# VH-VL binders against Probable pyruvoyl-dependent arginine decarboxylase (pdaD): the designs that were tried, part 4

Target 1, 139 residues: Probable pyruvoyl-dependent arginine decarboxylase (pdaD), of Prosthecochloris aestuarii (b4s6j7)
Amino acid sequence: SIFPPQCERISVEEGLKSLSPGEITFAVMARNSTNEHGRLIASSIGVALPADESVYGYLSEHHPYGQTEEQSGEYAEDLAATMLATTLGIEFDPNKDWDEREGIYKMSGKIINSFNITQSAEGQNGLWTTVIACAVLLP

## First folded at step 8 (VH-VL; framework fv_temelimab)

Design a42 (from H0 with heavy chain T28D, light chain D49Y)
Fold by ESMFold2-Fast, scan of step 8:
Structure a42 (fold): chain C 139 residues (1-139), chain A 121 residues (1-121), chain B 106 residues (1-106)
Amino acid sequence: as target 1 above (139 residues)
Amino acid sequence: QVQLVQSGAEVKKPGSSVKVSCKASGGDFSTYAMHWVRQAPGQGLEWIGAIIPIFGTAAYNQKFQGRATITADKSTSTAYMELSSLRSEDTAVYYCARGLWFGRLSYFDYWGQGTLVTVSS
Amino acid sequence: QIQLTQSPSSLSASVGDRVTITCSASSSVSYMYWYQQKPGKAPKAWIYYASKLESGVPSRFSGSGSGTDYTLTISSLQPEDFATYYCQQYGSSPLTFGGGTKVEIK
């Protein structure tokens, strides 16, 4: 509904099916985010947590997937963009301007084509867990 | 400019617990991970665990699971590490250090001055 | 867990010498970080992502490597470089450090 047409909604539960048994980590959940110029950076970013029930409880309460609750942390959009860049192996500085963030959208064929990202612990940056993301940058 | 200031040295008896604090100033406390690392006299660095204050969740090195408890108070920008059931081999300098838990800033860009914990009876 | 082995454990060199220290991982890692620790002080961030110098680090320092083998090099050793250098991997839990390399000036 509030997701842009270019971004597919992914449930956290669907992403959990991609995890290997025994993977344990933290999660970042971001609501739909747009800047003052109408650029949409991320629709929903979630990380699967097969063995930490308390984190799921927290995320469900404060950052529900598919909602636009304004309960994201002060730098949630930058944190989500940093995690997305790390998952894709793109060198990205969250403190740079919007044009720098536009590089994520243009440099990542997978984001451009699917607008859905699932990255395992064996990914390019050696991450410990799976990141589930939906991100669009609309210049 | 970011500074991490830790509580003072502690002398503890075996079997007791110790709680070290780390107060952050400058930067954003909530979205960066606060890690705890120790260094026994004349030895190298050993990771204990970390917390990301915005989520309130902590992750631990399996070696310390069940003995270490890492917490954060966002209102005071302070992280804590409590270690229970102390043994003589827990004698070390304990450091807090800032990093991003999973991201390009995952190395420890700022460190506290360290807190010496001595366990002796 | 991934074990990091640093070599040598200690070295003595003269001002102006080229110094190379290595960090070997027990399995492949994507990135390596380096810290400088001077006696009585906390470690200081020094090199990130294997090759990128932290702000304020002199250009005589460089890092390189991939997979299991990583190197920190000082092209012309200076007195202020007296320190222990530690490598750290991030790619696998738990986070682990090398045993450290003590660099002493003759």
Scores: ipSAE 0.005, ipTM 0.526, lowest interface PAE 11.8, mean pLDDT 65

Design a43 (from H0 with light chain S55K)
Fold by ESMFold2-Fast, scan of step 8:
Structure a43 (fold): chain C 139 residues (1-139), chain A 121 residues (1-121), chain B 106 residues (1-106)
Amino acid sequence: as target 1 above (139 residues)
Amino acid sequence: QVQLVQSGAEVKKPGSSVKVSCKASGGTFSTYAMHWVRQAPGQGLEWIGAIIPIFGTAAYNQKFQGRATITADKSTSTAYMELSSLRSEDTAVYYCARGLWFGRLSYFDYWGQGTLVTVSS
Amino acid sequence: QIQLTQSPSSLSASVGDRVTITCSASSSVSYMYWYQQKPGKAPKAWIYDASKLEKGVPSRFSGSGSGTDYTLTISSLQPEDFATYYCQQYGSSPLTFGGGTKVEIK
């Protein structure tokens, strides 16, 4: 089995400012980097969330507007982890917990930053930007 | 086990520069941030800046912006901190320390032994 | 920048005493960490994510807090606990440390 990516919203203000609203952007940085247990690590460094009906529908149903930053962050983390897993060709289940007792690399926790959903002046399309950092221990 | 080994003590004149090295062994070098922290004699800890080797990105405390330069050589697993225009107030023990750059594991889990830099005429 | 204020700056206590030190941030922090430093040595990671003990840290240590107020407690002080303890925040640049609390054993 494969352990899911763990993601955090990063406190990288300049990175956030560099992303275009509505763009999905992240870099997969898999190197000959291993944790102290000899397992490979891959990292990603950003995502700009899409502003479409399906995303708004998901937020309304599971994390409605006006909910906490934490709930919005959870959705963004799940999306970023899914994108990283897809890029690496691995399976991801956002409901799966990572077991630290196995002595493997784990990033968990939250740096909670607000993301703003704004309405286009010329339409009803929301747009937002979130910078998420994810890492996954490769199989 | 992860080890961070720093270069030896230095005595410098005011106006000069110093470059301290921090060689990592064991564990992962590229995906962790390497932080630099100083401590003047009898004083507390002060963050200078950090580099994330996998991203090639360095960040600095504004107090040291323009004087500090932090670099990393991934081929030798070595990080460097250069501080220019030295003053007597820069006399301190300089530490390197490893930490993730994001998430709850961003604490400085391993530290170098420290390098004493003395600035005197 | 986020300022971290530790209190007290120093304290003296007897072996077996409960010791509490506090760290107050000028604004909400993302993460809070604690380090132990003994004279002439590099700091050592002690508590991460406000409340989790690093490997090898005795169970008499605990951490708590969220937002702006954080606490490190030693339930039964031992001679080897003589040290200065520093809090450190992560999430806002520049990274900042508290001024330190020196724990002296009577």
Scores: ipSAE 0.005, ipTM 0.523, lowest interface PAE 13.7, mean pLDDT 68

Design a44 (from H0 with light chain K52R S55T)
Fold by ESMFold2-Fast, scan of step 8:
Structure a44 (fold): chain C 139 residues (1-139), chain A 121 residues (1-121), chain B 106 residues (1-106)
Amino acid sequence: as target 1 above (139 residues)
Amino acid sequence: QVQLVQSGAEVKKPGSSVKVSCKASGGTFSTYAMHWVRQAPGQGLEWIGAIIPIFGTAAYNQKFQGRATITADKSTSTAYMELSSLRSEDTAVYYCARGLWFGRLSYFDYWGQGTLVTVSS
Amino acid sequence: QIQLTQSPSSLSASVGDRVTITCSASSSVSYMYWYQQKPGKAPKAWIYDASRLETGVPSRFSGSGSGTDYTLTISSLQPEDFATYYCQQYGSSPLTFGGGTKVEIK
């Protein structure tokens, strides 16, 4: 599986593929973590990648965001998501409580509660999007 | 294919500083972690620290905090490790090594050939 | 810091022998990696995530373990397997390595 068993997945409806090159869209990647108080929280990031051969190549060759739980590490996922957010100017906060992240999941369009991943690439036009979403219950 | 090529051997006096370079080719430089690890003659491996070039942010083993400075130049795809206040115990082969970005940042998939630093007077 | 203890520190074995190397962590770790180092050379990535072989590593190698106890096994030792093997954890900073196990072929 892509997410830990305690994670409830949410997907964004596929209208994002209609966006022009260079427009930012949300591709939501979530992961499980615990804060300093031991609470289980969700972390999310919403990005759409301009065609950048180095990032596209890395994700295609090594780590599509469909990683199994055994292939992903909490620290590494957090850092990779932070890199993408920093590059695209999108806020990523792994310590936000679940309720605060609910608004983020709704910002980019209709959310479908499902266990799927949507990937799209606008390679000729310089844009691609990966949609991975997960909701986690707080303790 | 990824290659990491390091600068040549150095002989330094106690109290001086050394700066070792590591030039990357054949892969993505700015988004992978670049680590520095040393090995004294006949001894095991010791982690010094790492940098993620796209951020310019370095992390250090507390043992080297304040003595080691790790930097990167994205325009030349080169990482650097400078170690100051050298002691005889710093005599070692210094390696750069690349960490995988997603899922395995601390798995060193490619290593440089090593740079011997000898500290003696 | 998390301490990694490898056993044995060194061993000598004949071609065709089964060799087992262990790595024990002072506390539970998230990842365990193994590297092969031959005399005068840089280490090579060998096993990641406790059990997955790096590309080009012969199938006679295997890794297993979880939590604090990890093992590298060579099912039928070959001359090119002469090397020192190091385990490495990723659970907390600083990153740490085991002391190494030197495998010598008779």
Scores: ipSAE 0.000, ipTM 0.513, lowest interface PAE 13.9, mean pLDDT 64

Design a45 (from H0 with light chain G91R)
Fold by ESMFold2-Fast, scan of step 8:
Structure a45 (fold): chain C 139 residues (1-139), chain A 121 residues (1-121), chain B 106 residues (1-106)
Amino acid sequence: as target 1 above (139 residues)
Amino acid sequence: QVQLVQSGAEVKKPGSSVKVSCKASGGTFSTYAMHWVRQAPGQGLEWIGAIIPIFGTAAYNQKFQGRATITADKSTSTAYMELSSLRSEDTAVYYCARGLWFGRLSYFDYWGQGTLVTVSS
Amino acid sequence: QIQLTQSPSSLSASVGDRVTITCSASSSVSYMYWYQQKPGKAPKAWIYDASKLESGVPSRFSGSGSGTDYTLTISSLQPEDFATYYCQQYRSSPLTFGGGTKVEIK
């Protein structure tokens, strides 16, 4: 796996076993969005994966509308970081808490790194993107 | 463009096993689900199961549970379906088909040419 | 498991005819998918998400439906439309197909 050791605690296989098409759906703005269009055109179906309070994973399928593979990965990372922040009881906004220079989230004295594995292929009416993302709380 | 090329036709005895291969080219292998579907002569389509190579996770139709084993080799972009304890009723064309691993538009967008497996009785 | 019932099992129609094929699910599905299969060939993706045509599918084809009842319509049958059409659900495991509708041109 290309994920750091903390992300290995997330059972992707166990999460996938519970997945049903259409069971969970989210619309999320990418951190690099300059307006709300990213929220309106992004769609995903995913599962939040169980982990301890320092790690959360997210499985997602995106239907990007003019989005890049990179932007689809960012959407899933935002979701994983949001789930981790929620577990920690921290108020979190990916658009405000993202530090562009360091590529990390900074909020309430905490630092969250995120990672993703994304693959895209052209299909009917746009790119198909499958994403696996993991967020990790740094000490 | 994506192409799926399957192994050649096989004739097997009842009680034996068969292993069919499906090699993908021209696209991404690891993050798509590879499904196996069969069709007995003059009959409809029946889903056997699928594997998502990046996870190594396979799912099966209960009808084939315990007899079918679906595997993938990411280094060769090849998926396999092995069916054991063959019966004459297993005579069919076996197809591999690519699909997304979940989602509303996750259907079989590319299909292999099919492999005829004949079980003599 | 979700059972899909297609009607009719077979039909014969003339070039230019309007043809309607029905697929009924034993429980509600969000979307329906259709495949065209010609004799001796692998199935080909045809209609997805109940109503959207796959790239290269002629505009005389259309799909409709929601819940448990879905239809595939050919507005003006052509010789190249000779095939068996299958519906499929992706709502739950195991994935299931309808029994197929064989369209024969007179």
Scores: ipSAE 0.006, ipTM 0.530, lowest interface PAE 11.8, mean pLDDT 75

Design a47 (from H0 with light chain S93W)
Fold by ESMFold2-Fast, scan of step 8:
Structure a47 (fold): chain C 139 residues (1-139), chain A 121 residues (1-121), chain B 106 residues (1-106)
Amino acid sequence: as target 1 above (139 residues)
Amino acid sequence: QVQLVQSGAEVKKPGSSVKVSCKASGGTFSTYAMHWVRQAPGQGLEWIGAIIPIFGTAAYNQKFQGRATITADKSTSTAYMELSSLRSEDTAVYYCARGLWFGRLSYFDYWGQGTLVTVSS
Amino acid sequence: QIQLTQSPSSLSASVGDRVTITCSASSSVSYMYWYQQKPGKAPKAWIYDASKLESGVPSRFSGSGSGTDYTLTISSLQPEDFATYYCQQYGSWPLTFGGGTKVEIK
């Protein structure tokens, strides 16, 4: 698995239970944990249910549309990093604190790295995308 | 359909606090961001802050940091915005609005009807 | 914070006219959105992702732009289009709105 073992505790099934049929939503399940070295590891799951593969986004509540795998991954990573920063009491802005060159968040002298694993599967009315994201505080 | 219904108008004295509610129905409450935006009479829109209810994580416009508190009650699908140390310049219509945290669909897709808060001595 | 400047702040036009309003950002934005607001009402989502029309928005509306410069155009103004239009960015926190452009009857 590419995720650290601590991040593998999140259940995809738990995340999916928060979805409402017929709507686009990100169902997010979040857990905080520390590794054996006392560092905080935060995790989330993002899930989107597409209703029409040819249309991006939703135009109204009765016509939900799916998210791309890339967008779902980005959203889940921002949520995981935000949860970790909030737990640490650190001010955080995902757009400003993201370092494109190094692929990490830098805030208040701290470095947060985030990862995602995205999977697509058949759902209620088409393809649905599950994203598991994990954020870790680096030394 | 998603609907956002806000609490009624308030008249407050300078130095007091106000707490506005926004009850969501239809759709998923917990995983969307709920934003608060105000509009003074005859003026433009100003973002106050937002909360993602599933995390309880709130983000604020620095202008309102320390005065605004945004909370959510997932069991009642209700978001709240409390503003303290009110001054006459805080007289405005306060809106709640739903949006995603990040990505191309981060726009405010549903809005509450607004709550007029009048601050006068 | 990213400042959004709308131009003009107000304009007068007749039914059938082509109307163009602009929104300039102080730095590049990730996403630009437009809202329509009529007197006494909450704003309505109008255009998202710079150029995509929200459900129910007439095809006479269009949006364009990228980076720092964005435009909303109404190809043939109708009576129901008289409103104030606001741009709003998502690129950094805090989220910011333009000052609004009031489209008035000539």
Scores: ipSAE 0.007, ipTM 0.541, lowest interface PAE 10.9, mean pLDDT 71

Design a48 (from H0 with light chain G91Y S92D)
Fold by ESMFold2-Fast, scan of step 8:
Structure a48 (fold): chain C 139 residues (1-139), chain A 121 residues (1-121), chain B 106 residues (1-106)
Amino acid sequence: as target 1 above (139 residues)
Amino acid sequence: QVQLVQSGAEVKKPGSSVKVSCKASGGTFSTYAMHWVRQAPGQGLEWIGAIIPIFGTAAYNQKFQGRATITADKSTSTAYMELSSLRSEDTAVYYCARGLWFGRLSYFDYWGQGTLVTVSS
Amino acid sequence: QIQLTQSPSSLSASVGDRVTITCSASSSVSYMYWYQQKPGKAPKAWIYDASKLESGVPSRFSGSGSGTDYTLTISSLQPEDFATYYCQQYYDSPLTFGGGTKVEIK
């Protein structure tokens, strides 16, 4: 199993509730730092990444149990949005703040587009390197 | 309400360095990006770089790489931009501007008043 | 680097005229932002997310566009609209601005 034995199979909702300020670290504007943080997180949960493989590449090829590519992307986006909200001290509830029609998230009255975060070339796409945690790797 | 207050105008000789400050009040300093933008007389806006204070990370426009250094002091809610090896072409008004570093709202919502830096012999 | 091209570089129009300013990106961007700058002052946030007006911006202003092509329109030009308008992308580094469009009232 590529998943660490200590990781519990939990829902996205349970995973988001388990996050706290300081448990997840990322630096989006520094691509090299973001990639390094992602590798440290992968290492801390026992995931062995092939040499020079990004977390995004890994997740693209190794979807969580039973999830489609679309569901895996949605899961990572929800987690990325939660990491950002947690780091900024903003409350985020994906069940209340997400508008699926527009593909945007509304965090405590603020509109956040998580796709923009993951697609930006200025280290933003490297958020995938910080999103690998038990909640992302499990269903 | 957010307010950004910059240091005063400076006159520098070619080859010297200048360090401009930008003090933030109101709102959250540490978790927003603080950007630096310049405007030469009669010219448009040019992005220099930015810092996110909570992460301690700075990003630069490659045109200024090696000459610009952007730092932040969270205890005083102040960002700094230092530009070295000054040339006459560096004569410009230098602005600081705040923005979210993620998502649709990642625009420069508040700006400092500007600092005129004149490079003359 | 994403290059933003604004047209026209400058224009003169009469009070009450409809004014349209365009901004073209060298590659697709998710959203576009516009700033108003009056002589001797710092730029001011004006339109965000391509079409959303910042608080305090008169309703005669509107923004539209997607992908590579964006526009700012003033439906009925007023004297206080004398300014230079800049588009800006926040999708890729380095962050870039258009060359600006100077709006003068004749």
Scores: ipSAE 0.006, ipTM 0.536, lowest interface PAE 11.5, mean pLDDT 68

Design a5 (from H0 with heavy chain L105M)
Fold by ESMFold2-Fast, scan of step 8:
Structure a5 (fold): chain C 139 residues (1-139), chain A 121 residues (1-121), chain B 106 residues (1-106)
Amino acid sequence: as target 1 above (139 residues)
Amino acid sequence: QVQLVQSGAEVKKPGSSVKVSCKASGGTFSTYAMHWVRQAPGQGLEWIGAIIPIFGTAAYNQKFQGRATITADKSTSTAYMELSSLRSEDTAVYYCARGLWFGRMSYFDYWGQGTLVTVSS
Amino acid sequence: QIQLTQSPSSLSASVGDRVTITCSASSSVSYMYWYQQKPGKAPKAWIYDASKLESGVPSRFSGSGSGTDYTLTISSLQPEDFATYYCQQYGSSPLTFGGGTKVEIK
């Protein structure tokens, strides 16, 4: 698993039913997209953050070229890079696509901030880093 | 104000292990990345790995995979780096350093004072 | 891994001189960070996001660059500026540092 023994990997349906008040559930997604020749053109990792009754964040490779300053937090690529490094260092398979509902991880803790995507200009290298975050309910 | 306080200097024999601690105070611990960086005498900086305590997952420079173990204890706001199978070339000052929580987790805004680890027979 | 090459490895300069050091990445990076390290001390955060000065850093320091080429400039070197400066990239694992540029008194 992506997370160590302090976290339980569960299905989205099970996670929504089993959350206890005050617990935080994270949904982590890692996804790669390739072009017609099999070359990697995008890598994405997503983390959901708490927001009262729900945690939300949905950023994907299908977002348009660039994002406004209001939607794309400055230095989001730094957080995304750290999350990608953490995932890649343990069990991330760069050739595996993670469906948005593949699984969620239950963990205890406090999240004090949120993040957005940062993308390179389309038409340059053809690559951009997207963080895909799933929505989860806080019980 | 944030401070990172590391454990004291150690002298170890080749083949042994060392575990260095880094206690954070004066700020939020769980959502920052805590990194470990070393510097051999007279040399430059080398990244070992990092942990984000809220996720419990660690990432490593492949050079140290299998030898380094980075952990965190959220209840004491302390990060640890254990390095096994020590060799003389592991003699270095080991630093913990914090990555900023909002979008700059790879920018080391606060550093510990460093822990000298000497590996000699 | 992304390799960072700093140039020069060392330089000797006098108080009042303009000093420029460069950091070149083996592939494009989104941003670059700079650290100042004095002998016997931990590195200190100095410049972030290529061009933004950390709190407390004198205005004689500046950073610039994008893509693969970045620079740190000191417009009028002062005695307290003699140190080793390191660049660091982010966005690719493993995190890497340049070899350092030692700024010495002439």
Scores: ipSAE 0.007, ipTM 0.519, lowest interface PAE 10.7, mean pLDDT 65

Design a6 (from H0 with heavy chain L105R)
Fold by ESMFold2-Fast, scan of step 8:
Structure a6 (fold): chain C 139 residues (1-139), chain A 121 residues (1-121), chain B 106 residues (1-106)
Amino acid sequence: as target 1 above (139 residues)
Amino acid sequence: QVQLVQSGAEVKKPGSSVKVSCKASGGTFSTYAMHWVRQAPGQGLEWIGAIIPIFGTAAYNQKFQGRATITADKSTSTAYMELSSLRSEDTAVYYCARGLWFGRRSYFDYWGQGTLVTVSS
Amino acid sequence: QIQLTQSPSSLSASVGDRVTITCSASSSVSYMYWYQQKPGKAPKAWIYDASKLESGVPSRFSGSGSGTDYTLTISSLQPEDFATYYCQQYGSSPLTFGGGTKVEIK
């Protein structure tokens, strides 16, 4: 896999909170490890999963992200970064702390990278799109 | 400014191995992926694999798995690609290239100058 | 693996021409990038995330597309634009490149 170890072998099931009809649930999987210098690396994975509607439709009602797989991925990345920052006690605003040139979040002297994986599958109410995003704190 | 400097051209016999180095300077080494890409004369680009030094994780194109070994030495900010069991069709310019390992800017933002490896009898 | 097919393989154009290059993927890609390569040189990052220009890339370049179909357009070709352009997908291993489109002087 080209993707980081903190995000490997993490399934939707491992971090998913109970999903109720009509809700978007964001599951957070937080992991801690140390880098080669003994510094703590924290990571989180946010998952956006629809209850009975597509991710696009539901997200467009509650957030400007929606309508496309790309927008859903961006939303999941912002959520993963927000959850990581919350876990670390860092004040964070994904709109303000995103560095468009470098494609990373910079906050309080810390750097958070993010990515998403989008997977579509037939569900109980038709086609559901699951978006998994991972955020990792760089040392 | 970030620079990637590769080792010099090599001429190898079929069946031998080659090890190309890529030294990074300026900027961060450990937290980026270092990719290896080759280009045969007059042909297109082919991804060999990558390593993320901070994690010690290497990933390979299945076509090269078992023949290619990608490593990194964080103390010298140097990445290596070794290719074994060389054949004439391995004649190519080999590039190292840096990229973020995830997110929208995972493209290869800095490239080494390339190392020509010629495999001939 | 995701196969990327570029069309055309080569084209001849004059300064001032509008040039369009396409890249078609065998399945949906997470990210699409474009690189410019001049003879004897390493490729340069040119367009990222399908449509965003890398720093220093002239505004006459644009990218568009989503899913499986992507396009790079040069609105008014300049002498320094003669090069080979490669698309590249990211998200599915192995990472793959298109075959390249050579833009040459007519």
Scores: ipSAE 0.006, ipTM 0.532, lowest interface PAE 12.6, mean pLDDT 72

Design a7 (from H0 with heavy chain L105H)
Fold by ESMFold2-Fast, scan of step 8:
Structure a7 (fold): chain C 139 residues (1-139), chain A 121 residues (1-121), chain B 106 residues (1-106)
Amino acid sequence: as target 1 above (139 residues)
Amino acid sequence: QVQLVQSGAEVKKPGSSVKVSCKASGGTFSTYAMHWVRQAPGQGLEWIGAIIPIFGTAAYNQKFQGRATITADKSTSTAYMELSSLRSEDTAVYYCARGLWFGRHSYFDYWGQGTLVTVSS
Amino acid sequence: QIQLTQSPSSLSASVGDRVTITCSASSSVSYMYWYQQKPGKAPKAWIYDASKLESGVPSRFSGSGSGTDYTLTISSLQPEDFATYYCQQYGSSPLTFGGGTKVEIK
């Protein structure tokens, strides 16, 4: 059931509704910041775990002007996978990928920000635009 | 750093079963997927299935469903693949291989040395 | 089941030649990977996410493609590149490999 992995992009509202203490589903959220023409200028991601409803986030660096929403979604998915790996204790080599992608993201596998998931959804324009929901069993 | 070591070659009769082991050392065993792939002499690679030890759940190529059983022992960091009702076309080198089970890094990053299973009467 | 078709099945080329190998999927794939296998050895991860080189892979190798069509290129073939190359898709069960392309150096 959990393999191959079943992860999909959903709305922030749908992702937040899927989190519950004792459930095996958790959500990875990505924030996209865009200019007035819809071009990505910054993004960040977070992982929400059912047990404590806390979210861990990464700061992202500025991206080249001209990225599409699809391209920003791909970066968010890759970072979400890295954050999930870090949170679950799965070994991942950030130096191999993220150092080679200098200028887009510089990640050391560190969880550097946290925020209240419910409060974030209730009043923050553009805070989270993409949620990746995966059905997994927490370690 | 990560090393996968498989059990030795086997010669089996048609209709019997074989169980191949794959012992992991270095890195994290429980949270990666351990895949099983075979290669018949002179032929290509064929995926049999995989297990994610922390979940205890195995997934199979439907071609092998009912004949293959993939298990893992977290205490010994060892994965197993048992194949029953053996026939001559099951003669192949069987590999274990490790990979992440999500994201773009789900490629098989480390492989065992392979176990030759010969099925002959 | 996603079927992967590699072309050619085999080729012979001289040192310094440019070699191109293709992999065509019957349906769009989520991820495409390439492996190098030398005679008598287990495969080695070579290219991931269609175009990214694994650590230690020489820069003469490159990958490209999206959707259903993918390519592995060697810009200047060297003796150590003698091997069979396999594409593999991930994201749709069962996981599948291409038939392999055997590269022989004259």
Scores: ipSAE 0.005, ipTM 0.541, lowest interface PAE 11.2, mean pLDDT 68

